# VHH binders against S-protein homolog 13 (SPH13), part 3

Target 1, 133 residues: S-protein homolog 13 (SPH13), of Arabidopsis thaliana (Mouse-ear cress) (q5xv33)
Amino acid sequence: GRLELKNEISGVASVRKAKLAVRCWSNEDDLGWNMLKPKQSRIWKFTTMNMWPFQKTEFRCQFRSGFGTTNEDVVTVFSVKDGFRKQCGVGGDECFWVAKRDGFYLRRIVKDGGGDSRKKYVDVLKSKWVWKW

## First folded at step 17 (VHH; from y06 with S102T T106K)

Design m06
Fold by ESMFold2, fold request of step 18:
Structure m06 (fold): chain B 133 residues (1-133), chain A 120 residues (1-120)
Amino acid sequence: as target 1 above (133 residues)
Amino acid sequence: QVQLQESGGGLVQAGGSLRLSCAASGFTFDDYAMGWYRQAPGKEREFVATISWEGSTYYADSVKGRFTISRDNAKNTVYLQMNSLKPEDTAVYYCARVEFDTSGWKYDYWGQGTQVTVSS
Protein backbone atom coordinates (compact mmCIF):
# COMPACT_ATOMS: atom_id res chain seq x y z
CA GLY B 1 0.00 0.00 0.00
CA ARG B 2 0.78 3.67 -0.18
CA LEU B 3 0.15 6.65 2.05
CA GLU B 4 0.82 10.16 0.78
CA LEU B 5 0.47 13.38 2.76
CA LYS B 6 0.80 16.56 0.68
CA ASN B 7 0.92 20.20 1.64
CA GLU B 8 -1.25 22.12 -0.84
CA ILE B 9 -1.72 25.20 1.31
CA SER B 10 -1.86 28.10 -1.13
CA GLY B 11 -3.44 31.51 -1.63
CA VAL B 12 -1.49 33.05 1.25
CA ALA B 13 0.77 36.10 1.12
CA SER B 14 3.81 34.43 2.66
CA VAL B 15 5.46 31.04 2.40
CA ARG B 16 5.94 31.24 6.17
CA LYS B 17 2.15 30.91 6.57
CA ALA B 18 1.95 27.98 4.14
CA LYS B 19 4.26 25.58 5.95
CA LEU B 20 2.91 22.47 7.66
CA ALA B 21 4.49 20.66 10.58
CA VAL B 22 3.57 17.00 10.74
CA ARG B 23 4.40 14.09 13.00
CA CYS B 24 3.38 10.64 11.82
CA TRP B 25 3.94 7.21 13.25
CA SER B 26 2.93 3.63 12.68
CA ASN B 27 2.81 0.75 15.13
CA GLU B 28 6.58 0.23 14.76
CA ASP B 29 7.99 3.50 13.37
CA ASP B 30 7.88 7.10 14.59
CA LEU B 31 9.57 9.61 12.29
CA GLY B 32 9.04 12.54 14.65
CA TRP B 33 8.10 16.03 13.56
CA ASN B 34 8.86 17.13 10.00
CA MET B 35 8.17 20.37 8.13
CA LEU B 36 6.44 20.21 4.77
CA LYS B 37 6.89 23.19 2.48
CA PRO B 38 4.13 24.11 0.01
CA LYS B 39 3.72 21.40 -2.64
CA GLN B 40 5.92 18.97 -0.71
CA SER B 41 4.77 15.41 0.04
CA ARG B 42 5.67 12.72 2.53
CA ILE B 43 5.16 9.20 1.24
CA TRP B 44 5.10 5.83 2.97
CA LYS B 45 4.97 2.49 1.16
CA PHE B 46 4.09 -0.68 3.04
CA THR B 47 2.42 -4.09 2.98
CA THR B 48 -1.35 -3.76 3.36
CA MET B 49 -2.50 -7.31 4.00
CA ASN B 50 -5.15 -7.48 6.73
CA MET B 51 -3.79 -10.70 8.21
CA TRP B 52 -1.19 -11.58 10.77
CA PRO B 53 1.37 -10.05 11.18
CA PHE B 54 -0.21 -6.97 9.53
CA GLN B 55 -3.58 -6.86 11.32
CA LYS B 56 -2.53 -3.94 13.56
CA THR B 57 -0.99 -1.61 10.97
CA GLU B 58 -2.15 1.98 11.50
CA PHE B 59 -0.62 5.33 10.67
CA ARG B 60 -1.46 8.29 12.87
CA CYS B 61 -0.46 11.93 12.54
CA GLN B 62 -0.47 15.24 14.34
CA PHE B 63 -0.52 18.56 12.45
CA ARG B 64 0.39 22.19 12.98
CA SER B 65 -0.24 24.86 10.35
CA GLY B 66 -0.14 28.61 10.27
CA PHE B 67 -3.93 28.43 10.72
CA GLY B 68 -4.00 26.05 13.66
CA THR B 69 -4.41 22.31 14.18
CA THR B 70 -6.98 19.65 13.39
CA ASN B 71 -9.98 19.31 15.70
CA GLU B 72 -8.69 15.96 16.93
CA ASP B 73 -5.18 15.93 18.34
CA VAL B 74 -4.36 12.68 16.55
CA VAL B 75 -5.74 11.76 13.15
CA THR B 76 -5.70 8.20 11.84
CA VAL B 77 -4.55 8.47 8.21
CA PHE B 78 -4.34 4.75 7.40
CA SER B 79 -5.64 1.55 8.95
CA VAL B 80 -5.91 -2.00 7.67
CA LYS B 81 -9.43 -2.25 9.06
CA ASP B 82 -12.06 -2.59 6.32
CA GLY B 83 -14.09 0.41 7.43
CA PHE B 84 -11.09 2.68 7.04
CA ARG B 85 -9.77 1.34 3.73
CA LYS B 86 -13.10 1.98 2.01
CA GLN B 87 -12.82 5.65 2.93
CA CYS B 88 -9.62 5.97 0.88
CA GLY B 89 -11.48 5.13 -2.32
CA VAL B 90 -10.93 2.61 -5.10
CA GLY B 91 -9.00 -0.42 -3.93
CA GLY B 92 -8.32 0.94 -0.47
CA ASP B 93 -4.55 0.40 -0.78
CA GLU B 94 -3.65 4.00 -1.49
CA CYS B 95 -4.62 6.80 0.88
CA PHE B 96 -3.86 10.38 -0.09
CA TRP B 97 -4.26 13.29 2.31
CA VAL B 98 -4.01 16.96 1.48
CA ALA B 99 -3.59 20.02 3.65
CA LYS B 100 -5.27 23.09 2.15
CA ARG B 101 -5.64 26.72 3.21
CA ASP B 102 -8.90 25.99 5.02
CA GLY B 103 -8.29 22.51 6.41
CA PHE B 104 -7.17 18.92 6.12
CA TYR B 105 -8.72 16.68 3.47
CA LEU B 106 -8.84 13.04 2.43
CA ARG B 107 -8.24 12.87 -1.32
CA ARG B 108 -10.35 9.91 -2.37
CA ILE B 109 -9.48 8.34 -5.70
CA VAL B 110 -12.60 7.46 -7.68
CA LYS B 111 -13.29 6.00 -11.09
CA ASP B 112 -14.17 8.51 -13.80
CA GLY B 113 -15.73 6.11 -16.28
CA GLY B 114 -12.61 5.54 -18.33
CA GLY B 115 -8.92 6.23 -18.78
CA ASP B 116 -6.55 6.76 -15.86
CA SER B 117 -8.52 6.66 -12.61
CA ARG B 118 -5.48 7.92 -10.72
CA LYS B 119 -6.24 11.47 -11.91
CA LYS B 120 -9.91 11.58 -10.83
CA TYR B 121 -10.51 12.32 -7.18
CA VAL B 122 -12.72 14.14 -4.73
CA ASP B 123 -11.49 15.93 -1.65
CA VAL B 124 -13.42 15.14 1.51
CA LEU B 125 -13.00 17.49 4.48
CA LYS B 126 -11.59 15.76 7.54
CA SER B 127 -11.12 18.86 9.68
CA LYS B 128 -11.03 22.62 9.34
CA TRP B 129 -7.99 24.21 10.92
CA VAL B 130 -8.81 25.25 14.47
CA TRP B 131 -6.91 27.97 16.31
CA LYS B 132 -6.38 26.31 19.66
CA TRP B 133 -3.54 25.84 22.13
CA GLN A 1 14.65 44.85 15.07
CA VAL A 2 11.50 43.40 16.59
CA GLN A 3 10.10 45.55 19.39
CA LEU A 4 6.99 45.03 21.52
CA GLN A 5 5.88 47.67 24.00
CA GLU A 6 3.05 47.02 26.43
CA SER A 7 1.08 49.72 28.18
CA GLY A 8 -2.16 50.19 30.10
CA GLY A 9 -1.35 48.39 33.32
CA GLY A 10 -1.99 49.76 36.76
CA LEU A 11 -3.74 49.33 40.08
CA VAL A 12 -7.43 48.44 40.01
CA GLN A 13 -9.94 47.15 42.52
CA ALA A 14 -11.42 43.67 42.21
CA GLY A 15 -14.28 43.65 39.75
CA GLY A 16 -12.71 46.45 37.73
CA SER A 17 -11.44 46.62 34.19
CA LEU A 18 -8.23 47.48 32.37
CA ARG A 19 -7.25 47.54 28.72
CA LEU A 20 -3.71 46.62 27.80
CA SER A 21 -2.09 47.68 24.54
CA CYS A 22 0.95 46.29 22.77
CA ALA A 23 2.60 48.37 20.05
CA ALA A 24 4.63 46.27 17.63
CA SER A 25 7.39 47.31 15.23
CA GLY A 26 10.26 45.86 13.23
CA PHE A 27 8.32 43.10 11.45
CA THR A 28 5.36 42.51 9.16
CA PHE A 29 2.74 42.55 11.90
CA ASP A 30 -0.19 41.03 10.00
CA ASP A 31 1.88 37.94 9.11
CA TYR A 32 2.11 36.85 12.75
CA ALA A 33 -0.08 35.51 15.47
CA MET A 34 0.26 37.35 18.78
CA GLY A 35 -0.41 36.50 22.37
CA TRP A 36 -0.50 37.65 25.98
CA TYR A 37 1.22 35.95 28.90
CA ARG A 38 1.43 36.85 32.55
CA GLN A 39 3.87 36.13 35.32
CA ALA A 40 3.35 36.54 39.03
CA PRO A 41 6.44 36.98 41.23
CA GLY A 42 8.39 33.75 41.65
CA LYS A 43 6.20 31.81 39.23
CA GLU A 44 6.52 30.68 35.65
CA ARG A 45 4.81 32.53 32.82
CA GLU A 46 1.19 31.56 32.27
CA PHE A 47 -0.61 31.60 28.93
CA VAL A 48 -3.49 34.10 28.80
CA ALA A 49 -4.72 34.54 25.24
CA THR A 50 -3.65 34.29 21.63
CA ILE A 51 -4.93 35.71 18.36
CA SER A 52 -4.09 34.40 14.90
CA TRP A 53 -3.00 36.64 12.05
CA GLU A 54 -6.59 36.24 10.74
CA GLY A 55 -8.14 37.23 14.07
CA SER A 56 -9.15 33.85 15.48
CA THR A 57 -8.82 33.83 19.27
CA TYR A 58 -8.08 31.32 22.00
CA TYR A 59 -8.07 31.80 25.79
CA ALA A 60 -6.85 30.12 28.93
CA ASP A 61 -9.77 28.66 30.90
CA SER A 62 -8.97 30.97 33.83
CA VAL A 63 -9.74 34.12 31.81
CA LYS A 64 -12.31 32.90 29.28
CA GLY A 65 -15.41 35.08 29.29
CA ARG A 66 -13.64 37.90 31.16
CA PHE A 67 -10.76 38.81 28.86
CA THR A 68 -10.90 39.68 25.16
CA ILE A 69 -7.86 39.75 22.87
CA SER A 70 -8.06 41.81 19.70
CA ARG A 71 -5.77 43.31 17.10
CA ASP A 72 -5.66 46.36 14.86
CA ASN A 73 -3.39 45.60 11.91
CA ALA A 74 -3.52 49.20 10.69
CA LYS A 75 -1.95 50.32 13.99
CA ASN A 76 0.28 47.25 14.49
CA THR A 77 -1.30 46.87 17.92
CA VAL A 78 -2.66 44.01 20.02
CA TYR A 79 -5.11 44.67 22.86
CA LEU A 80 -6.23 42.77 25.93
CA GLN A 81 -9.50 43.96 27.44
CA MET A 82 -9.65 42.62 30.99
CA ASN A 83 -13.00 42.72 32.77
CA SER A 84 -14.16 41.39 36.15
CA LEU A 85 -10.61 41.44 37.45
CA LYS A 86 -9.68 39.29 40.45
CA PRO A 87 -6.72 39.47 42.83
CA GLU A 88 -5.34 36.30 41.23
CA ASP A 89 -5.01 38.23 37.95
CA THR A 90 -2.21 40.28 39.56
CA ALA A 91 0.91 39.82 37.44
CA VAL A 92 3.21 41.36 34.90
CA TYR A 93 1.52 40.98 31.51
CA TYR A 94 3.66 40.39 28.44
CA CYS A 95 2.79 40.74 24.80
CA ALA A 96 4.45 38.07 22.66
CA ARG A 97 4.92 37.20 19.02
CA VAL A 98 3.99 33.65 18.07
CA GLU A 99 5.84 31.29 15.75
CA PHE A 100 5.66 27.54 15.29
CA ASP A 101 8.13 24.88 14.27
CA THR A 102 8.58 21.13 14.58
CA SER A 103 9.20 21.39 18.33
CA GLY A 104 5.86 23.15 18.91
CA TRP A 105 4.33 26.57 19.23
CA LYS A 106 6.89 29.07 20.48
CA TYR A 107 7.19 32.71 21.40
CA ASP A 108 10.23 34.24 19.82
CA TYR A 109 9.83 37.78 21.24
CA TRP A 110 8.36 39.23 24.44
CA GLY A 111 7.93 42.82 25.51
CA GLN A 112 9.17 44.27 28.78
CA GLY A 113 5.75 43.79 30.38
CA THR A 114 3.23 45.98 32.15
CA GLN A 115 2.22 45.50 35.79
CA VAL A 116 -1.39 44.78 36.64
CA THR A 117 -2.28 44.82 40.33
CA VAL A 118 -5.77 43.89 41.45
CA SER A 119 -6.60 44.75 45.07
CA SER A 120 -9.24 43.22 47.20
Scores: ipSAE 0.414, ipTM 0.734, lowest interface PAE 2.2, mean pLDDT 84
Fold by ESMFold2, fold request of step 18:
Structure m06 (fold): chain B 133 residues (1-133), chain A 120 residues (1-120)
Amino acid sequence: as target 1 above (133 residues)
Amino acid sequence: QVQLQESGGGLVQAGGSLRLSCAASGFTFDDYAMGWYRQAPGKEREFVATISWEGSTYYADSVKGRFTISRDNAKNTVYLQMNSLKPEDTAVYYCARVEFDTSGWKYDYWGQGTQVTVSS
């Protein structure tokens, strides 16, 4: 499987306001707090099988932006459960998340059956940023 | 050089109102969130309110509904309107600039404070 988290915060007067602090972990690893600069991505690749011992692979994150945090303190950004994987789009083994000025989005890969061969993604709002601190 | 100067403190009767001002200079004010903290005698400095550069606000539970933080970017000034004041609001009130980094949000510059005293 593949998980990508991209900082696409833009449209701000200062680059400093476009930074995104993230803390992500799985059941086995906590990567601590890291700063994701504008246009920067973090990519995790991993083996996902719905069999022991891999049936519980999940990634969770916390976010801090210049606009606040996500509504939920901890956001699940990948899970091997079929219900979650279907949310990520066709195939369900790759999940792509983007942070924007107004919030945090799931970027779904969509089929190109309707004409525009360059259209590959639909962004679905997961949470607006909330100012609380 | 970053400077924050509070004003507007004083003595007020319980139930009264007071407006604090914090004049800012030495930085691009519109780019920063700002906050108010207070410190009562013998107590630690405590959070009162913050306001983002876009005007979103957040308050301590103890002041919610009574205090209003606001900003005027044209005047480089942040305000704290304090209504329904109580003796427990007596404190030195500090204005602070908010910075954001990997360590979390930080208050990287502070004013010298203005005294608010609420009498019974």
Scores: ipSAE 0.353, ipTM 0.675, lowest interface PAE 2.7, mean pLDDT 83
Fold by OpenDDE, fold request of step 18:
Structure m06 (fold): chain B 133 residues (1-133), chain A 120 residues (1-120)
Amino acid sequence: as target 1 above (133 residues)
Amino acid sequence: QVQLQESGGGLVQAGGSLRLSCAASGFTFDDYAMGWYRQAPGKEREFVATISWEGSTYYADSVKGRFTISRDNAKNTVYLQMNSLKPEDTAVYYCARVEFDTSGWKYDYWGQGTQVTVSS
């Protein structure tokens, strides 16, 4: 499996306000806590159990930002389930996650049939930032 | 060094009000969320309220609707307005700075606390 995370939090004067802390884990791997600076991107690769009938791997993360956390404390960012595969590909290579000032997004790569060499993306808001303890 | 100093505690009757203040120094105040905790005798320290650097607030269910957290960045001060106080609100109230890093989400600095006593 693959997880790509981009910190696109901007519009604030302080790096402190724009940083993103993330902890991700699966049943097979624990990546621990990591810090993404503004404009920083990180890719994680992890072991998946996606062979039939053993399609059970989920990758979950916790996020902390200067704007709070996701509504759900734990977010499933990768799944071998059919819904996620259809949207992001079997390995998750057709999607990546993006933190913005106004929330946390799933970004999907859109294949352009029109000959434009530039990759197009669609961002779907998954969670606004909230403050809860 | 980071310093937090609480004030405004005291003795009040049930139904009364208090306003706590926390003066912060030693760091860029407006970069951090701030929070209040309380600890009653023989009990664990419990969350009361948090306010983000931009002013978003969150409250414990036990104080929601009665307490209000606010901040004045020009004064490097966070406040806790406590209304409709109950005897069960009796505790030492602590001010804390919120931090997140590779150690996770936490309160990394605390004040010495201020005593709040609510009589029946």
Scores: ipSAE 0.374, ipTM 0.673, lowest interface PAE 1.5, mean pLDDT 88
Fold by OpenDDE, fold request of step 18:
Structure m06 (fold): chain B 133 residues (1-133), chain A 120 residues (1-120)
Amino acid sequence: as target 1 above (133 residues)
Amino acid sequence: QVQLQESGGGLVQAGGSLRLSCAASGFTFDDYAMGWYRQAPGKEREFVATISWEGSTYYADSVKGRFTISRDNAKNTVYLQMNSLKPEDTAVYYCARVEFDTSGWKYDYWGQGTQVTVSS
């Protein structure tokens, strides 16, 4: 499986204000805490062969930013054998997490059937940033 | 060196008000969220309130509607306005700096605390 996160928090002078801390874990795996600077991306790879007999593995992710946290204490990510990113869209579209200044998004990569090499993205807001402990 | 210094504590009657201050130094104040904790005699330290660098606030249920956390970045100071005080609010109140890093979200520095006593 594959989990991908991109920090696109911008518009602030301080790198500290734009940094993103994340930890994802499942019952079987702890991916640990990671700090993403602005414009940084993180990819986690995990072995899908050990996910038998279940087709999906539930990961919980905790996010911390200078703007707060997601509405839910834990963001649940279901990773299937084919990887989380490949399972998010219709027709095999890929997706990954994106943190922005105004919230946390799921970004879908839309396949362009027109031969355009440009990647088309659709961002879906999953959670506004809220300040809670 | 990071330093936090609380002030404003004292004795107050139930129903009264008190305003605590925390003077911060040794770091870029406006880059950090700040918070207040309290510890009553014989009890564990408990969360009271937190304010982010942009002013978003969060409160413990026990103090919601009565306490207000605020900050003045120009003065490197965080405040806790406490209204409608109850005897149960009696505690040492601590100022804390909020940090999140590769170990998660935490309060990494604390002041020495200021005593708040609410009499019946």
Scores: ipSAE 0.395, ipTM 0.686, lowest interface PAE 1.5, mean pLDDT 88
Fold by OpenDDE, look of step 17:
Structure m06 (fold): chain B 133 residues (1-133), chain A 120 residues (1-120)
Amino acid sequence: as target 1 above (133 residues)
Amino acid sequence: QVQLQESGGGLVQAGGSLRLSCAASGFTFDDYAMGWYRQAPGKEREFVATISWEGSTYYADSVKGRFTISRDNAKNTVYLQMNSLKPEDTAVYYCARVEFDTSGWKYDYWGQGTQVTVSS
């Protein structure tokens, strides 16, 4: 499996207000806590148990920002389930996650069939930031 | 050096009110969330309230509707307005700075605390 995360939190006066802490894990891997500074991106690779037709592999994360956390404390960022695979491809290569000032987004890479070499992105809001402990 | 100093504690009758203050120094106050904890005798320290740098608030269920956390960035001060106080609110109240890093979400600095006693 693959997880790409980008911190695009901007428009704040302090880097401290724009930083993003993330902890991700699966049944097989624990990536621990990591810090993303504004404009930083990270890619994590993790072990997937290809148990077709038993689709049980999930990769989950927790997020902390200056604005709070996601509505759900634990977010599934990768799944072998059909719904995720249809949206992001079998390996998740067609999607990555983006933190913005107003919330947390799933970004999809759209291939322009017209021969334009420019990558187009579609952002879908997954969660607004909420202030909770 | 980061410093937090609580004040405003005291003895009050049940149903009464108190306002706690926490004066902060040694850091850029408006960059950080702040919070209040309390510890009663023989009990573990428990969460009371937290406020983000932009003023978003979160409360423990036990104090929701009675306590209000606020901040004045110009004065580098966080407040806890406590109304409808109960004997079970008796505790040492601590001010804390909220931080998150590669060790997770935490309070990284604490004040010395102020005693609040609510008599029946």
Scores: ipSAE 0.649, ipTM 0.815, lowest interface PAE 0.8, mean pLDDT 90
Fold by ESMFold2, fold request of step 18:
Structure m06 (fold): chain B 133 residues (1-133), chain A 120 residues (1-120)
Amino acid sequence: as target 1 above (133 residues)
Amino acid sequence: QVQLQESGGGLVQAGGSLRLSCAASGFTFDDYAMGWYRQAPGKEREFVATISWEGSTYYADSVKGRFTISRDNAKNTVYLQMNSLKPEDTAVYYCARVEFDTSGWKYDYWGQGTQVTVSS
């Protein structure tokens, strides 16, 4: 599977306002806090075939932006549980997330492309940024 | 060259009000979130309130409904309106500039502080 998290915060007067701090972890690994500059991505690639049947892959993240954090303190960004995979769109094994100026979005890849070579997607708002400490 | 100067502290009776001001210089004020912290004798500093670049506010539970943080970007000033004061609000109040990085939200500059004393 594949998980991508991209910082697309833009339309701000200062680059320092567009940075995004993220901390993500799975059941096996905590990757710590990392800073994503505008247009940067973090990508995780993993195989579910190596997992024991009772160990389930799930990635969770926390965020800080210049506009605050997500409404929920911890956001699940990937899970092998049945309802979650369908949310990520076609195939359900690749999930793409995008931070924008107004909030955090799930980017779902949609196959309704009508012969166009470029992939189509819809961005689904998961949380507005909220100013809280 | 960053400077933060608090003012407006003093002695006030319980139930009274004070307005603290913090004049900022040496940086682009509009680009930064600002906050207030306080410290009573023998205690660690306590978060009071913060205000984002765009004016969104957040308060400690202990001051919600009584304190209001605001900013005036034309005057490079952040304010703390303190109403319904209680003796437990007695502390030195510090204005601070807010930044964040991979270690979290932090205060990279703090002022000299201004004393607030609330009498029973």
Scores: ipSAE 0.443, ipTM 0.744, lowest interface PAE 2.0, mean pLDDT 84

## First folded at step 19 (VHH; from j01 with W53Y)

Design j05
Fold by ESMFold2, look of step 20:
Parts: sequence; structure tokens; C-alpha cells
Structure j05 (fold): chain B 133 residues (1-133), chain A 120 residues (1-120)
Amino acid sequence: as target 1 above (133 residues)
Amino acid sequence: QVQLQESGGGLVQAGGSLRLSCAASGFTFDDYAMGWYRQAPGKEREFVATISYEGSTYYADSVKGRFTISRDNAKNTVYLQMNSLKPEDTAVYYCARLEFDTSGWKYDYWGQGTQVTVSS
């Protein structure tokens, strides 16, 4: 599987306003808080376990932008559980998320690449930023 | 050279109102979130309200519905309208400039403070 978190915050007067603080963890990995600069991504590639009770691959994150946080403090951004896989689009094994000026989006895969096709995305608003400071 | 100058404090009866002002200089005001914090004698400094550089507001539970933070970027000024004041609101009120890091927005500069005293 593959998880990408990308900071696409743009159209702001200063880079300070466009930073994104991210804390993500799985059951065994917690890297703490890190800053993503504009246009920067964090990418995880991993082998998924998807056989109950061994459905262990799940990533959860907290987000803080210069404009606020997500409505829910902790967001599941990848899971091998059945209900989650279709959310990310075609295939369900790759999930892309983007932070934009107005909120946090799921970048849903509409077309899986192959032949003369290219990967295509539709960005679906997950949460507007909520000012909580 | 960052300067924050509070004004508008004073003595008021319980149930009364005050409007605090904070004049800011020495930085690009509309690039920063601003806040009000307060400190009663012998107590830790306490969050009151913040306002983002785009006008979004956030309040401590103890002041929600009674206090309103606002800003006027043309005048480089942040305000705190304080209604329905209670004796427990007695404190020195500080205007603060906020800086963003992984902890979110935290203050990096304080004003000198203005005393608010609410009599029983």
C-alpha cells in the first residue's frame, strides 16, 4: 500500500501561513510532530496485512495549519478495513491527502493508470480548517 | 521592534462592560494571529481569546458568550469586548502576538497589560 500527505496550501502572502504540522502514527510507528513546507509531501509505502484478526495496517494523523486544525482532532488516513478502502478511489490500496488553503482534502483516485490513461484525481473536502487556538 | 500597547482597563461593577484595545506596531499586523490572555495575582496566565489573521475566533469556555475578540487591520488594533463581567474576571489582561509552530499558535510577544477589576 501507499499513503501520501501533501501540503498544497497556496495563495497566501507569506510562507509562515502555509506551513502544515503533522503527527502521524500506526500501531508501531509514531514519528511525533513534523512540519511540512508548501509543496512538500510525506509518503509511506508498506505491505498491508488484511486478514482479520491481522488487519493491522492503519495510519492516523493530527493536523495543524496556520488556519486551524481539522474538525476531528484525529483523522484516519489509511486503513485496510473494508469500509475504508473504497474511500480512496480505484483500487483502494493507495490513499492521497492534500492540505489546501481552505481545508483538508481526500485526493480520490478516479482512474488507475495504464495503457494511454494517466492517474486522475478528484479532491473531496474532508474538513475545513477550524480555528481552535 | 514589536510593540503591543493595551488600554481600556479599569474598575467596573459586576454585570458591567469594558472594551479593551491593543495597538500593535513593529510588524506586519495582518500576517499574525492575536490573542488576549489574563493573569490574576498568584495564578498562572490564562488563555482568554484568539483571532486569526483572517478573523476566525476562539474563546476559553469561561468567557464564551460574554467576551468578543475582534481586529481592525487598517488600524493595527485588536479588541476585546467584555460584557456581563464577574469578579472572577479580575486580572491583568495581556494582548499577545501569536507565532505558529508544531504546537499550533503560541504567543511570542506580550503587551504590558491593563488591569481589569470587577467589584462584587
Scores: ipSAE 0.452, ipTM 0.743, lowest interface PAE 1.8, mean pLDDT 84
Fold by OpenDDE, look of step 20:
Structure j05 (fold): chain B 133 residues (1-133), chain A 120 residues (1-120)
Amino acid sequence: as target 1 above (133 residues)
Amino acid sequence: QVQLQESGGGLVQAGGSLRLSCAASGFTFDDYAMGWYRQAPGKEREFVATISYEGSTYYADSVKGRFTISRDNAKNTVYLQMNSLKPEDTAVYYCARLEFDTSGWKYDYWGQGTQVTVSS
């Protein structure tokens, strides 16, 4: 499995407000807590259990920012379910997650047939930041 | 150095009101979320309320609708307006600064606390 995460939190006066903490894990792997500075991107690789015909690998994360946390405490960032694979590809290579000031997004890379060298993408809001204690 | 100083505590009758203040110094106040905790005798310290640097608020269920947390960044002060006080609200109330890092959310600095006593 693959997780790509980009911190695009911007427009804040302090770097403190723009940092993103992330912890991801699966049944097989625990990536622990990591901190992404503004504009940083990181890719994590994790073990997928390919139990054909039933693939049950899920990769879950917790996201925390200066603006709060995701509405769901734990977010599934990778799944072998058909819906996720259809939108993000078999290995999730067509999607990555993006943190912005107003919330947490799933970014899908759109293939442009027109020879434009610039990668097009669509951002889908998955969660607004909320405060939970 | 980071300093937090609570004030405004005291003795009040049930149904009464108090307003706590926490004066902060030694850091950029508007860059941090602030919170209130309380500890009753023989009990563990419990969450009361938190306010983000942008003013978003969160409350414990036990105080929701009765307590209001607010802040004045120009004064480097966080407040806790406590209405409809109950005897079970009796505790030492602590002001805290909220931070998060690669270990998660934590309150990294605390005040000395102010005593709130609600009589029946």
Scores: ipSAE 0.134, ipTM 0.535, lowest interface PAE 2.3, mean pLDDT 87

## First folded at step 21 (VHH)

Design l01 (from j06 with T50S)
Fold by ESMFold2, look of step 23:
Structure l01 (fold): chain B 133 residues (1-133), chain A 120 residues (1-120)
Amino acid sequence: as target 1 above (133 residues)
Amino acid sequence: QVQLQESGGGLVQAGGSLRLSCAASGFTFDDYAMGWYRQAPGKEREFVASISWEGSTYYADSVKGRFTISRDNAKNTVYLQMNSLKPEDTAVYYCARLEFDTSDWKYDYWGQGTQVTVSS
């Protein structure tokens, strides 16, 4: 499986305000805090086989931005559960998340129909930033 | 040279009000979130209220509905209006500038503090 987080926060007067701090973990690993500058991505790859010991693959994250955090402090960003995987798009084995000025979005990759090689996407708002500090 | 100067503390009877002010200098005030924290003798410093650079506010549960944080960016000043004061609010109140890094928001500068004493 594959998890990507991208910082697309823009339209701010200072680069300081566009930083995104993220900490993600799974049952097996805490991936630690990572600071994403504007336009940066962080990519994690992992095994998602639905067989012991991997039958409960789930990634959870915390976020810090200049505008606050997500509504829930801890957000599930990947899970093998069927309802979650469908939200990430085709196959459900890869999830792409995007931070923007106004909030945190799930980016679904959608084909354009007709076989064009350029991919399109739809950004679905998951949480506005909430000031909690 | 970042400077934060608190004022407005003092002695007040329970049920009364005080307004704290914090004058800031030495940095671009509009670019920073600001907060108020307090510390009673022998206790750890605790969060009271914060305000983002865009004016969003957040409060400790113990002060919600009684305290109001605000900022005046033209005067480089952050305020804490404290109403319905209780003896448990007695503490030294500190103004702080907030910044975040990889682990959490930090107090990268704070003032000398102003004493608030609430008598029964």
Scores: ipSAE 0.411, ipTM 0.723, lowest interface PAE 1.8, mean pLDDT 83
Fold by OpenDDE, look of step 21:
Structure l01 (fold): chain B 133 residues (1-133), chain A 120 residues (1-120)
Amino acid sequence: as target 1 above (133 residues)
Amino acid sequence: QVQLQESGGGLVQAGGSLRLSCAASGFTFDDYAMGWYRQAPGKEREFVASISWEGSTYYADSVKGRFTISRDNAKNTVYLQMNSLKPEDTAVYYCARLEFDTSDWKYDYWGQGTQVTVSS
């Protein structure tokens, strides 16, 4: 499995306020805490468990920023043999996670059938930041 | 060096009000969330309230609706307005700085505390 995350938290006076902490875990593995600076992107590789006939592992992730944490419900990421892309998009569209100032999003890349070289994307809010510290 | 100094504590009757202040120095105040804790005699220190750098607040259930945390970044001060005080609120109240630049997110500096006593 593969998880791609981008920190797009912006509009703050200091880099400190725009940092993003991420921790993902499964029943078998804990990937620990990782920090992303503003504008940084990171890819995590997940261990796939053998579940005949499919290979998948369910990971849960918690995200923390200067604006708070994701909701009590952790973000669930599935690792499958066929890759993360098939899980995120309708029709096999590419996707990755994006942290913004107002929350945590799933970005879906939309293929423009019109020959435009610019990739369009749609951000879907998955969790607002909640202050509870 | 990081310093936190609480003030405003004292003796008050049940139903009364107090306003605590915490003066901060030695760090960029507006880059940090701040919090209030309290410790009653023979009890563990417990969370009271917190405020983010931008002003988002969070409260313990026991003080919701009665206490208000606020901050003045120009004065490097965090406040705790305590209304409708109860004898159960008697404790030493501590101001604390929340470190969130690391993944651990813990309160790393504390003041000396200020005594709040609520009489029945």
Scores: ipSAE 0.744, ipTM 0.896, lowest interface PAE 0.6, mean pLDDT 88

